# VH-VL binders against b0r6t4: the designs that were tried, part 1

Scores and structures below are computed, not measured.

Target 1, 212 residues: b0r6t4
Amino acid sequence: MARFGVDEAGKGPVLGSMFAAAVAGDPAAVPDGVADSKRLSADRRAELDDRVRASMRVGVAEVPVDRIDDPETDMNTLTVAAQADALGRVVADGMAGYVDAGDVNEQRFGRRVANRVAADVAVTAEHGADDEYDLVAAASIVAKVARDAHVDALAAAFDADIGSGYPSDSTTREFLAAYVREHGELPECARASWQTSRDALGAAEQSALDEF
Unless a header shows other numbers, all headers, positions and changes below count from the first letter of the chain; Kabat numbers aren't used for antibody chains.
ipSAE, averaged over its two directions, is called F for ESMFold2-Fast, E for ESMFold2 and O for OpenDDE. V2 adds 0.75 times the mean of E and O to 0.25 times the DockQ between the complexes of E and O.
[cut] marks letters that were taken out.

## First folded at step 1 (VH-VL)

Design a1 (framework fv_alirocumab)
Fold by ESMFold2-Fast, scan of step 1:
Structure a1 (fold): chain C 212 residues (1-212), chain A 121 residues (1-121), chain B 113 residues (1-113)
Amino acid sequence: as target 1 above (212 residues)
Amino acid sequence: EVQLVESGGGLVQPGGSLRLSCAASGFTFSSYAMNWVRQAPGKGLDWVSTISGSGGSTNYADSVKGRFIISRDSSKHTLYLQMNSLRAEDTAVYYCAKDRYGSGRYYFDYWGRGTLVTVSS
Amino acid sequence: DIVMTQSPDSLAVSLGERATINCKSSQSVLYSSNNKNYLGWYQQKPGQPPNLLIYWASTRESGVPDRFSGSGSGTDFTLTISSLQAEDVAVYYCQQYYSTPYTFGQGTKLEIK
């Protein structure tokens, strides 16, 4: 009996895209080790991603920076849309499964995801679903691997260490500050609507005034 | 119907502490950034602090940095402001305000009725 | 910090007449990457919390009467009430959300003449 799990990665970074992933199949086919995903290295996550893709159906949806920065939408709506897009790639009518809500109103979140999927599916949204359901844990790994690959590609494109892309990462903050200092604008990979991005622009403007 | 209900205000002496709460209902709480905005008696609006929907990002006005701590409890649908080392100039009505977006600090589409904090001996 | 300055501090307008409130930012709040002005307007009636009227300088919030309009770009912004009604008596605040700290104007008190 096939079921599904859905999760996302990259909702909070100031740099790069957000990804949602859906995994569908027999729960018994989920590879061993998936439940330990929070304690895994990037290499181990990549290995598990390969195994998940070999045994199950996988869908991934990317939300690019331009879409995240659209002031006429919001992160919750984008997350619902991305999860629905990823899920729509792997499901058939009548399937049921779990999604990681991240949201305390679990029923509303689940309803919003289900309503955006063309197939008739039963979605149960639960906070911390990746800790409870192997299929959601598998989706979490897939989303994180997609995000990791995206960050690696950005680092290569900018020929710089950009860190994790999260505002809490000092390497990310230093990359952003250095780029704005050198170019007078945000790098294309930066979410302009993020406060960290606006702070970096403000700091550079103040530094320019001090040099004057 | 979106509702924001502040509580915890009162009279405190300089150097004292207070914890404000804002009970939220009628929307998906964890999806939106939340704010504290204050208004001194007879004065204008003054932004105090923001916390993102995920709780992963917080920001503070310079006047309160190191003294105030914003936090949220998604399971209780409640926003908090822990206020330490209170000063006379912190006297104000404190409003809880919902950001339009989860990432934080755009514009505030819903506000509570406010809770009065008076710092005086 | 971006300083927001409103003019006038107070304004008396007759019922049915046009009211105009100005707001100036010390720095541009127009973000070139998305071509949006990070500027909003709020209405605060006595004893009540602020109420959002306008965001992105000119977009009217749902439920706000069409007599309210916002205009301007960069550093100079205007809130217009085309035909003043009794319920419009309030203090009006502009706000920039371009950069931290987010700042408000000092407020403009609107009264019936």
Scores: ipSAE 0.000, ipTM 0.432, lowest interface PAE 17.4, mean pLDDT 86

Design a10 (framework fv_alirocumab)
Fold by ESMFold2-Fast, scan of step 1:
Structure a10 (fold): chain C 212 residues (1-212), chain A 120 residues (1-120), chain B 113 residues (1-113)
Amino acid sequence: as target 1 above (212 residues)
Amino acid sequence: EVQLVESGGGLVQPGGSLRLSCAASGFTFSSYAMNWVRQAPGKGLDWVSTISGSGGSTNYADSVKGRFIISRDSSKHTLYLQMNSLRAEDTAVYYCAKPRWELPYYFDYWGRGTLVTVSS
Amino acid sequence: DIVMTQSPDSLAVSLGERATINCKSSQSVLYSSNNKNYLGWYQQKPGQPPNLLIYWASTRESGVPDRFSGSGSGTDFTLTISSLQAEDVAVYYCQQYYSTPYTFGQGTKLEIK
């Protein structure tokens, strides 16, 4: 019955875009290894992404930093919109499938995604759906590969090692602090609404104040 | 580093059953597809079966379809091969083989093998 | 099923000389989408399990001496040992991993002259 899976990557980073991906096709055709996506390296995910794209329909949606920082929206609404956008690229009327739930209320999340897709689809949202459904695991890999490529492109654009983009990554924090110190403002790729960004600005301001 | 240790081989009569085990260590077992490859005495390599990391996909050589069942237990880091309706032609050293990447590709590590002898 | 055929079945080569082993697949193992040949080579010494030598037709496995090289594309592949050493006495197998069932060649026994 299930013919699609949807997931996202990059909700937590302080740097860069968030991505959602949808994969549609026969679950039996999903390449081996996709269910282990949480434990794969970036190179191995890229190999799996190539195989998924060769055998299945794939849709990707990007949520750029300026949309994430828009005070008139929220992360849950952006996740719903991104998942619906990705899903809308690959589905037809009458299809059913699973999505990884982006908020605490699974039924509400699934309803919101379905309502934003032009095609008439049946969406079942579950927490940890990528652990249970091969099509969602495949979508998770696609979204992570899109995020990985985006981070690589940012590193190239800034001519710097930016790390993973996550606040827990010391390389990411060092890049952010150094940039703010040199330029007096956040890099374009930083999510200004994140606490990590506000902390970096505050630290630079205090240093400037202390130096007279 | 990576170790694969096969066990369960032995002498069985035609029509009998045997279960092989492969204890894996030194890598994230649940992330990798795993394979069984056999070799009859003095003969070449013969791929038997593969199972995906999740266990959701299995494939078998035509010669063993319907008789052999590959399975895995990620919590025990162990690969299994249940062999039923054994024939003299199944006599071989059975190797556990790990692919290079998480996908079932070429095999970068092999166990020492376990001998299965089917004779009357 | 993809059938792998090696030639010769056996050969004897003098120490320091070149050894050449051929492998032919019954259909192409080149995947056009990624431009890779799903072909590997293994070495098996007496009483030991196989050891990976070459993957993707021409990529040498880490730790394998540079005298070993792989070449070819599509259906015709070659393993070359540029200067045979005594430790190279073994049976060599090609393997396709393009599709299941995965298949090996029948093997080529390499001996010292």
Scores: ipSAE 0.000, ipTM 0.418, lowest interface PAE 18.7, mean pLDDT 86

Design a11 (framework fv_alirocumab)
Fold by ESMFold2-Fast, scan of step 1:
Structure a11 (fold): chain C 212 residues (1-212), chain A 119 residues (1-119), chain B 113 residues (1-113)
Amino acid sequence: as target 1 above (212 residues)
Amino acid sequence: EVQLVESGGGLVQPGGSLRLSCAASGFTFSSYAMNWVRQAPGKGLDWVSTISGSGGSTNYADSVKGRFIISRDSSKHTLYLQMNSLRAEDTAVYYCAKYGSTRYGMDVWGRGTLVTVSS
Amino acid sequence: DIVMTQSPDSLAVSLGERATINCKSSQSVLYSSNNKNYLGWYQQKPGQPPNLLIYWASTRESGVPDRFSGSGSGTDFTLTISSLQAEDVAVYYCQQYYSTPYTFGQGTKLEIK
């Protein structure tokens, strides 16, 4: 029987860290409502996160911006490492469970995660696993709540509305553009390797040249 | 008055079984998660198991997984710990403890029941 | 598993003086989403069951004298008794409830000097 679920949040934003979470325990112990995590407000997710932590084992791993920008690694490898780190905090030998697949090859992804965990575990990776497995849905909530808190902390640290951190968010793009124009460089929380970051730097450089 | 009263402790041989009970009174039993916490003679506190108010969720310390079963009967206002395959290391006073309104502080404890595992 | 380590193992303090007990967790018990530290403190007097003193690292349980206070965040926590009374002779335990298995520190024995 499946006894753990793993997922991540924050792979696509231009700002901040990515998080992976693992939840281990009896699937029957998963709180009601976790299956709808993608449709829930941040406050409702935080409430469910508290309930998951009260009834199950939870592990969280953070991938900071400097690791994401490291040219010697890639996002798939970082996702595997983060999921394995989170999972390793909650499992024992002989457990089996599901993880949300981070790349196109489900079998390869699952094998890579399992190989990075010290405990002998059976990992089955599937695309959209959080839609099918309650333990993965619970892990998704935990990871999203960790990401939400991280974004809130960044907003406080920069004393600015940074939006969601995603490139599609106009508030995020406006924050980046304003910061680069004022300081001549990206904020420390920005993923420099992202196209959105490169675009912000290029726009500011062109505007400076046009002024002179 | 909120009270928890443990019973069922005693002397048991290694490999034997024992069932502990905790009778609850003075509060809405099914609304609160319950715990078993043990303490070996002269040693510190050691969390054993927790069960949610509804009984739908249980957790165990690694040392007792597969051997101990926590359960509750809301109609009898009683918490149970079924202990199987007992070992000398399980010798301890076993406390029943209730979570408070915050769910995470154990605000009421019983007086404990002694379990001795030896030949 | 999260390992909780207390210091000192034992402490002797004169009546009316300040007592300080420390607790360190092997990983952070602060959850940033709600800004709460999943840490409590318990007092156990000889021959008695434990009593809850503090939860959420710094929130005093109802009925607990205000000379008891909790502080700290993340991995480093402190229980302070501002003016030791004779009735405070006990073993004090910190406990994390951030993740299962829930774990206690080894305990700090507080005695009158």
Scores: ipSAE 0.000, ipTM 0.432, lowest interface PAE 17.9, mean pLDDT 86

Design a12 (framework fv_alirocumab)
Fold by ESMFold2-Fast, scan of step 1:
Structure a12 (fold): chain C 212 residues (1-212), chain A 123 residues (1-123), chain B 113 residues (1-113)
Amino acid sequence: as target 1 above (212 residues)
Amino acid sequence: EVQLVESGGGLVQPGGSLRLSCAASGFTFSSYAMNWVRQAPGKGLDWVSTISGSGGSTNYADSVKGRFIISRDSSKHTLYLQMNSLRAEDTAVYYCAKHGYSSGWYRSWFDPWGRGTLVTVSS
Amino acid sequence: DIVMTQSPDSLAVSLGERATINCKSSQSVLYSSNNKNYLGWYQQKPGQPPNLLIYWASTRESGVPDRFSGSGSGTDFTLTISSLQAEDVAVYYCQQYYSTPYTFGQGTKLEIK
């Protein structure tokens, strides 16, 4: 019955955009290996993304850094909007499916996503839906690959190793710290509202004061 | 200035083993994925293996899978390729090559490349 | 596996004339999410390792002369040298980095006529 899955990637990084992806079609058409997404290597995920796109309808939505840093919105609202945008690209009236819940209230999240889609769709939101439903697992792969491609492009644009973009990644923290030390400001790809960004700016200011 | 210097090549008989090394300098070694690419005499470029910056992820060409082991030592700034069960068709110049950026090992061009080290497998 | 095929296998071009090398991939290396082609070009001079010329199909590496340019999208790519110089004698390789295994074209040998 269920004919779509939706998930997102990149809510937690200090660098770059967040992505949502929707995959629609017959669950039986989902490529082999998708259910193993948590056990797959990064390169195998990229190969599976190609196969998903060849056999299913796929929609992707990007939430750029400027939107994430906008004080007039919040991450839950952005996640709802991105999932609805991605889903709206692949669905038709009467379809039903599952989405990975982006906030603590599953029913509210699902209702908000459904209400933002022009087509009349039935959305069931669940925490960890990518562990339960092949279509959501497929969407998770697509979103992660889109995020990885975005990070690849950022690393190329900055001619630097930026790591994963996550605050826990020492390479990401070192890139951010080095950029702020050299330029006196955050790189365009940094989420200014993240504590990691504020820490990098603060550390550079202290370093400048110590050298005075 | 980023530099990559390969060593460890030589003549070895079929079924033998060799370990190649690549000494890296001029960049944050542990932040970049590293590669081995080989080139048989008079032939084109053939990718052999990739290892992530942390060493947590590795990948191999099907022709060497199960025989070759890529590894790295962050404290020595050195990349390794342990080559076992060598065959005549493994004869090539082996280049060490750095990922152009470190966003993941499956989606990068290679820059720079080392000078290469020659491996000859013959009886 | 993505198979990369170059044409021609070799060509001879007069000094100052335009050289064109083609590369075809067995499947698209364009990723719609970032609109990037995961395609690079390398130059290998006799007795030397390969050097990166172009990445993202059309972005010239720092230090590479502006006579080198890359074009194309999806499955069909071209490397152009607008005005051949003596130092451009080399074998040129295209590479896809869209998915593993990473694959290279068979190479195009460029000589002066």
Scores: ipSAE 0.000, ipTM 0.464, lowest interface PAE 15.6, mean pLDDT 87

Design a2 (framework fv_alirocumab)
Fold by ESMFold2-Fast, scan of step 1:
Structure a2 (fold): chain C 212 residues (1-212), chain A 120 residues (1-120), chain B 113 residues (1-113)
Amino acid sequence: as target 1 above (212 residues)
Amino acid sequence: EVQLVESGGGLVQPGGSLRLSCAASGFTFSSYAMNWVRQAPGKGLDWVSTISGSGGSTNYADSVKGRFIISRDSSKHTLYLQMNSLRAEDTAVYYCAKGYRSGWYPFDYWGRGTLVTVSS
Amino acid sequence: DIVMTQSPDSLAVSLGERATINCKSSQSVLYSSNNKNYLGWYQQKPGQPPNLLIYWASTRESGVPDRFSGSGSGTDFTLTISSLQAEDVAVYYCQQYYSTPYTFGQGTKLEIK
């Protein structure tokens, strides 16, 4: 019987950390409404996160911006490490479960996660596992809630609406452009290796040159 | 110094319409969520609506859904509340209040309010 | 919707004495992932707009005197004024900003005894 689910949130944003979460326990204990996670508001996700934590074991791992920007690693490797870190916090030898695959090769991804967990666990990785397995859907909610809280904290620290942190969000792009224009550098929360960050720096440099 | 100045209040008949404005200064207007909060004479605070910094997200109290429209103009640093199909129970002082990302921050600055009276 | 209930509706306290105002939410406003309570306290003096005193249940807003303190977690919260000053005569409101619709308590009127 599957006893854990793992997923991550925040792999694509230009701002802030990414998070992985693992949920372990009886699948029957997963709260109602978890399967609707892709349709949920941030407030409803927070409510479900509280219910999941009340009935199940939860582990969360954070990958900060400086690790994401490290040229000696890559996003697939960081996702494997974060999922393994989160899973290691909640599992015991002999447990089996599902993880959302962060790589096109499902079997390879699952093997890499299992190999980084100290406990002897059986990991099955599948694309779209959060649509199929309640424990992975629960983990998805926990990871998204951790990401939401992180973005909220960044907005507070920078005294600004930073949007979702995703490159597609105009509020996020406006925040980056305004910050670079005022300070001449990226905010600490920006992933410097992202094209959106490089675009913001390039635009500000061109604007400065145009004044000469 | 952060300043929020409401205007547009007045006396209006039931079923009428009114548009409130809030002129903002002293902060990067487009970076912050903005809110309307009302207070009926002698009563408590009642949240009306919120709009995100970009204007891409809005939320409304159930009592005003379908009748009120919140909007903003970043170039003019101004928040608006279009009030349609006004009812006696909409009579209140309407405050403009600065927030952050919707749903996650308290209202740290408020304007002085503008009075809306719905009466024949 | 999260319902906020304050107690008492009004209280009279002598100058220099302690004032205590309570606030209860119908659902928890504690966000487990960041361990923060999405609860604020406002002060409204006659003829003035509300002024933010406390956010995250216990964090004082800049410029707010030390005599104001907030405490509590989950569903039960308290605002304390340790040594009442004449300028503290006001109506006090708690607010949850955990979820929309944002809701306020009904208010507590604080008067000098």
Scores: ipSAE 0.000, ipTM 0.429, lowest interface PAE 17.0, mean pLDDT 86

Design a3 (framework fv_alirocumab)
Fold by ESMFold2-Fast, scan of step 1:
Structure a3 (fold): chain C 212 residues (1-212), chain A 119 residues (1-119), chain B 113 residues (1-113)
Amino acid sequence: as target 1 above (212 residues)
Amino acid sequence: EVQLVESGGGLVQPGGSLRLSCAASGFTFSSYAMNWVRQAPGKGLDWVSTISGSGGSTNYADSVKGRFIISRDSSKHTLYLQMNSLRAEDTAVYYCAKLRYKGYYFDYWGRGTLVTVSS
Amino acid sequence: DIVMTQSPDSLAVSLGERATINCKSSQSVLYSSNNKNYLGWYQQKPGQPPNLLIYWASTRESGVPDRFSGSGSGTDFTLTISSLQAEDVAVYYCQQYYSTPYTFGQGTKLEIK
C-alpha cells in the first residue's frame, strides 16, 4: 500500500529557489480537493496546504539559487537530492510510495531517489504522478505553496513586482531588465546559468555600447 | 465564548470498547480541525488523532491505528473517538483540542475525560 | 517523526527569580518559505488542561503575562519566565506543528524552591 507521495515545484523559473515536498500517511486521509490543485488559485492552494499539514506528515526541501547555479551539478541530480531530502524527513523503513519523475527514465529516477534515502523504502517514479496519486497531488500542492511564499518574500525583499519568476512572465523579464540596467549585475535571486539571465546582461551591455 | 466538553470516559476491561464525545460551542465547528490528545497519569501529552473540519481527512498515532476511529457530526457540533480493543497502555485523560486556523497549534482544550483500562 | 526533547526534566526556582526551560527538536521546525518556526509552548497546572502560552516560537498568546517569553530558531528553543510567581507552578511542554504526527516534549516540571 502506497504511504507517501513526492513532487517538486520551481524547476523552470529564472528567479528563486526550487522546492521538493513529501507527504506521508494514509491515502484516505488526503483532503478533498487536492486532485484539482493545478486549477486552483494560490489562496486555494494555501488552504489545501494547511489541511494537508493538519492530517499528514510533511517534509520540504529547498534548493537555493547558489546550488542550482553550481556547475558541478545538474537539475536532474538536484531534483533527485531534493526529493530524497524531503522524503527522508517523513518516512520509516518498509514504506512504499510514488514520486513524480524528474527524468525521462522513470525507473532510473526512482532508484536514484530511493538510494539517497537512509530508510529502506520502495519508490515508484512516474511522469504525471500528481494526476494519478492523491499523495503525490498533495505533495505537489505543498511544493507549490512553498514556492509561492518564496516568490512573495523575494518581491518584498526587492520592493518590486517580480511576477511569477518564470521567463515567460513579462513582469519577471521587466524586473530582471530594470535591475540589471540600474545595478549592472543580476539580482541575487536570479539563476545566472539561465539563458534569460544571460540575455538580460547582454541587453544591458549592448545598451551601454549604443550610448556612444 | 469557546467551550469543549468531553464525556464518555470510565473504567473498561482490557479488550473492551468505549466511545468518547466532545461537545463544542462558541465557534464555527465545521471550519476547524479537531484533535484528541491524551495524557497517562503523571506523564506527558501524547497526540492521538486529528480530523479535518469537513470530516474528509483523518490521521492517527501509530499506537492507535486500526483500533481507534475519530469522527465528527457537524449538525450536533460534536467530535467522537471510538476506542476498540483497549489496552492498559490506553489509560489516560483524553482531551479534545482545537487547532488554530493556519497555525496548527492547539488554541483551546477541554477539561478532559478519564479512561481507565484495567482488570 | 520529529522528536522533541526538553531540559531539565524538573526545575526549582525561587520566587522572583528567572526560570529557563529548553527544548530541542530532532530536525528543524523552521519553514524556510515563510521564515516561521512551527513551535509552541503550553502550561499545564495541576488538575487543569494545557493552556497555550506561545506560538511561532516567540509570539505570546493573548492574555499571557509579559514575563513569559520564547526564543530560538530551527532546532533549539527556550521558554523564559523573567520573574517567577506562585501561580507559575506547572508543567511546561514544547510542541512542534511543522508536520504530523504532532509531537510534544516530555515536559518540564517547575516548582518553587
Scores: ipSAE 0.000, ipTM 0.437, lowest interface PAE 17.4, mean pLDDT 87

Design a4 (framework fv_alirocumab)
Fold by ESMFold2-Fast, scan of step 1:
Structure a4 (fold): chain C 212 residues (1-212), chain A 122 residues (1-122), chain B 113 residues (1-113)
Amino acid sequence: as target 1 above (212 residues)
Amino acid sequence: EVQLVESGGGLVQPGGSLRLSCAASGFTFSSYAMNWVRQAPGKGLDWVSTISGSGGSTNYADSVKGRFIISRDSSKHTLYLQMNSLRAEDTAVYYCAKDWYDSSGYEAFDIWGRGTLVTVSS
Amino acid sequence: DIVMTQSPDSLAVSLGERATINCKSSQSVLYSSNNKNYLGWYQQKPGQPPNLLIYWASTRESGVPDRFSGSGSGTDFTLTISSLQAEDVAVYYCQQYYSTPYTFGQGTKLEIK
């Protein structure tokens, strides 16, 4: 019987860190309500996160913006490392479980995660694993709550509404554009390698070149 | 034993700011999500904001997004609502309400404070 | 947003008689994974904060008299007071806590006929 689940949150935002989470324990102990984390509000996720942490072992790993922007690595490698780090905090030799695949090749992704964990574990990676396995759904909630807390802290630090941090969020784009307009550079929380960041810098540079 | 006591209400001009506090006692504060709910004179209940037990997640009603900030201090067992850019429509009694968290998962508001009146005059 | 609609807006019932208040949600508040309805009922007396009466549509809060009962599932809910007492004069609100924004019905004012 599977005894752990792993997932991540925050691969797509232009602002802030990515998080991976691992949840280990008896699948029967997973709290009611975790199965539909994609349709849950942030407040419901936070409540479920509290319940998961009360009944199961939880590990979290953060991938900061500096690492995401490092040209010597890539998102797949960072996701493998983060999932392995989170998983390594909660597992013991002989455990088996599921992880949400961050690579097109599920088998390769699972093998890479397992090889990076010191404990001898059996990892099965699947796309959409959070839709199929309660332990992965629980890990998804934990990762999303960690990401939510991170975004809240960034909003407080910048004393501004930064939105969700995703490029599709107009509030996020407005924050980024306003910051670049005022400071002439990206905020530290922005992923410089993202197209949205490059667009914001380019727009500010073009305005400066107009020299009015 | 379990109590919530609001303070900080008063008369404020449009565009002004006000900070509400809710002192909690008789329960493990950090284990429960907290909410602000308001009620305009003669009107019904209107949910304003929620904050998770850990403080990691917050949500706001559309009418207050960008103006109000909910926060909590676990060491002081206190919930806050920072209200900025106040409008006449924000005039209401503001209640602090505890959201129940247990392994069964209901989120009804089981404990309420007595409320603090905020009046925004023009 | 989930819109909560109560009926009637006001109700007058004689002492000892049955009072029935209805609540409808614009979408289901039944969570299929645990088969629970995320719906509560509150009582508010003049000059007082609301008091929780019912949660999960039909579970009575501790200390609430047996004459109060909740029923329904999905989108249609009912609060029943089987034998009205003078102390039950209040405004009653239904609330969904299925998702944020949490929303309340407009309230039903219950008076003695």
Scores: ipSAE 0.000, ipTM 0.412, lowest interface PAE 21.3, mean pLDDT 85

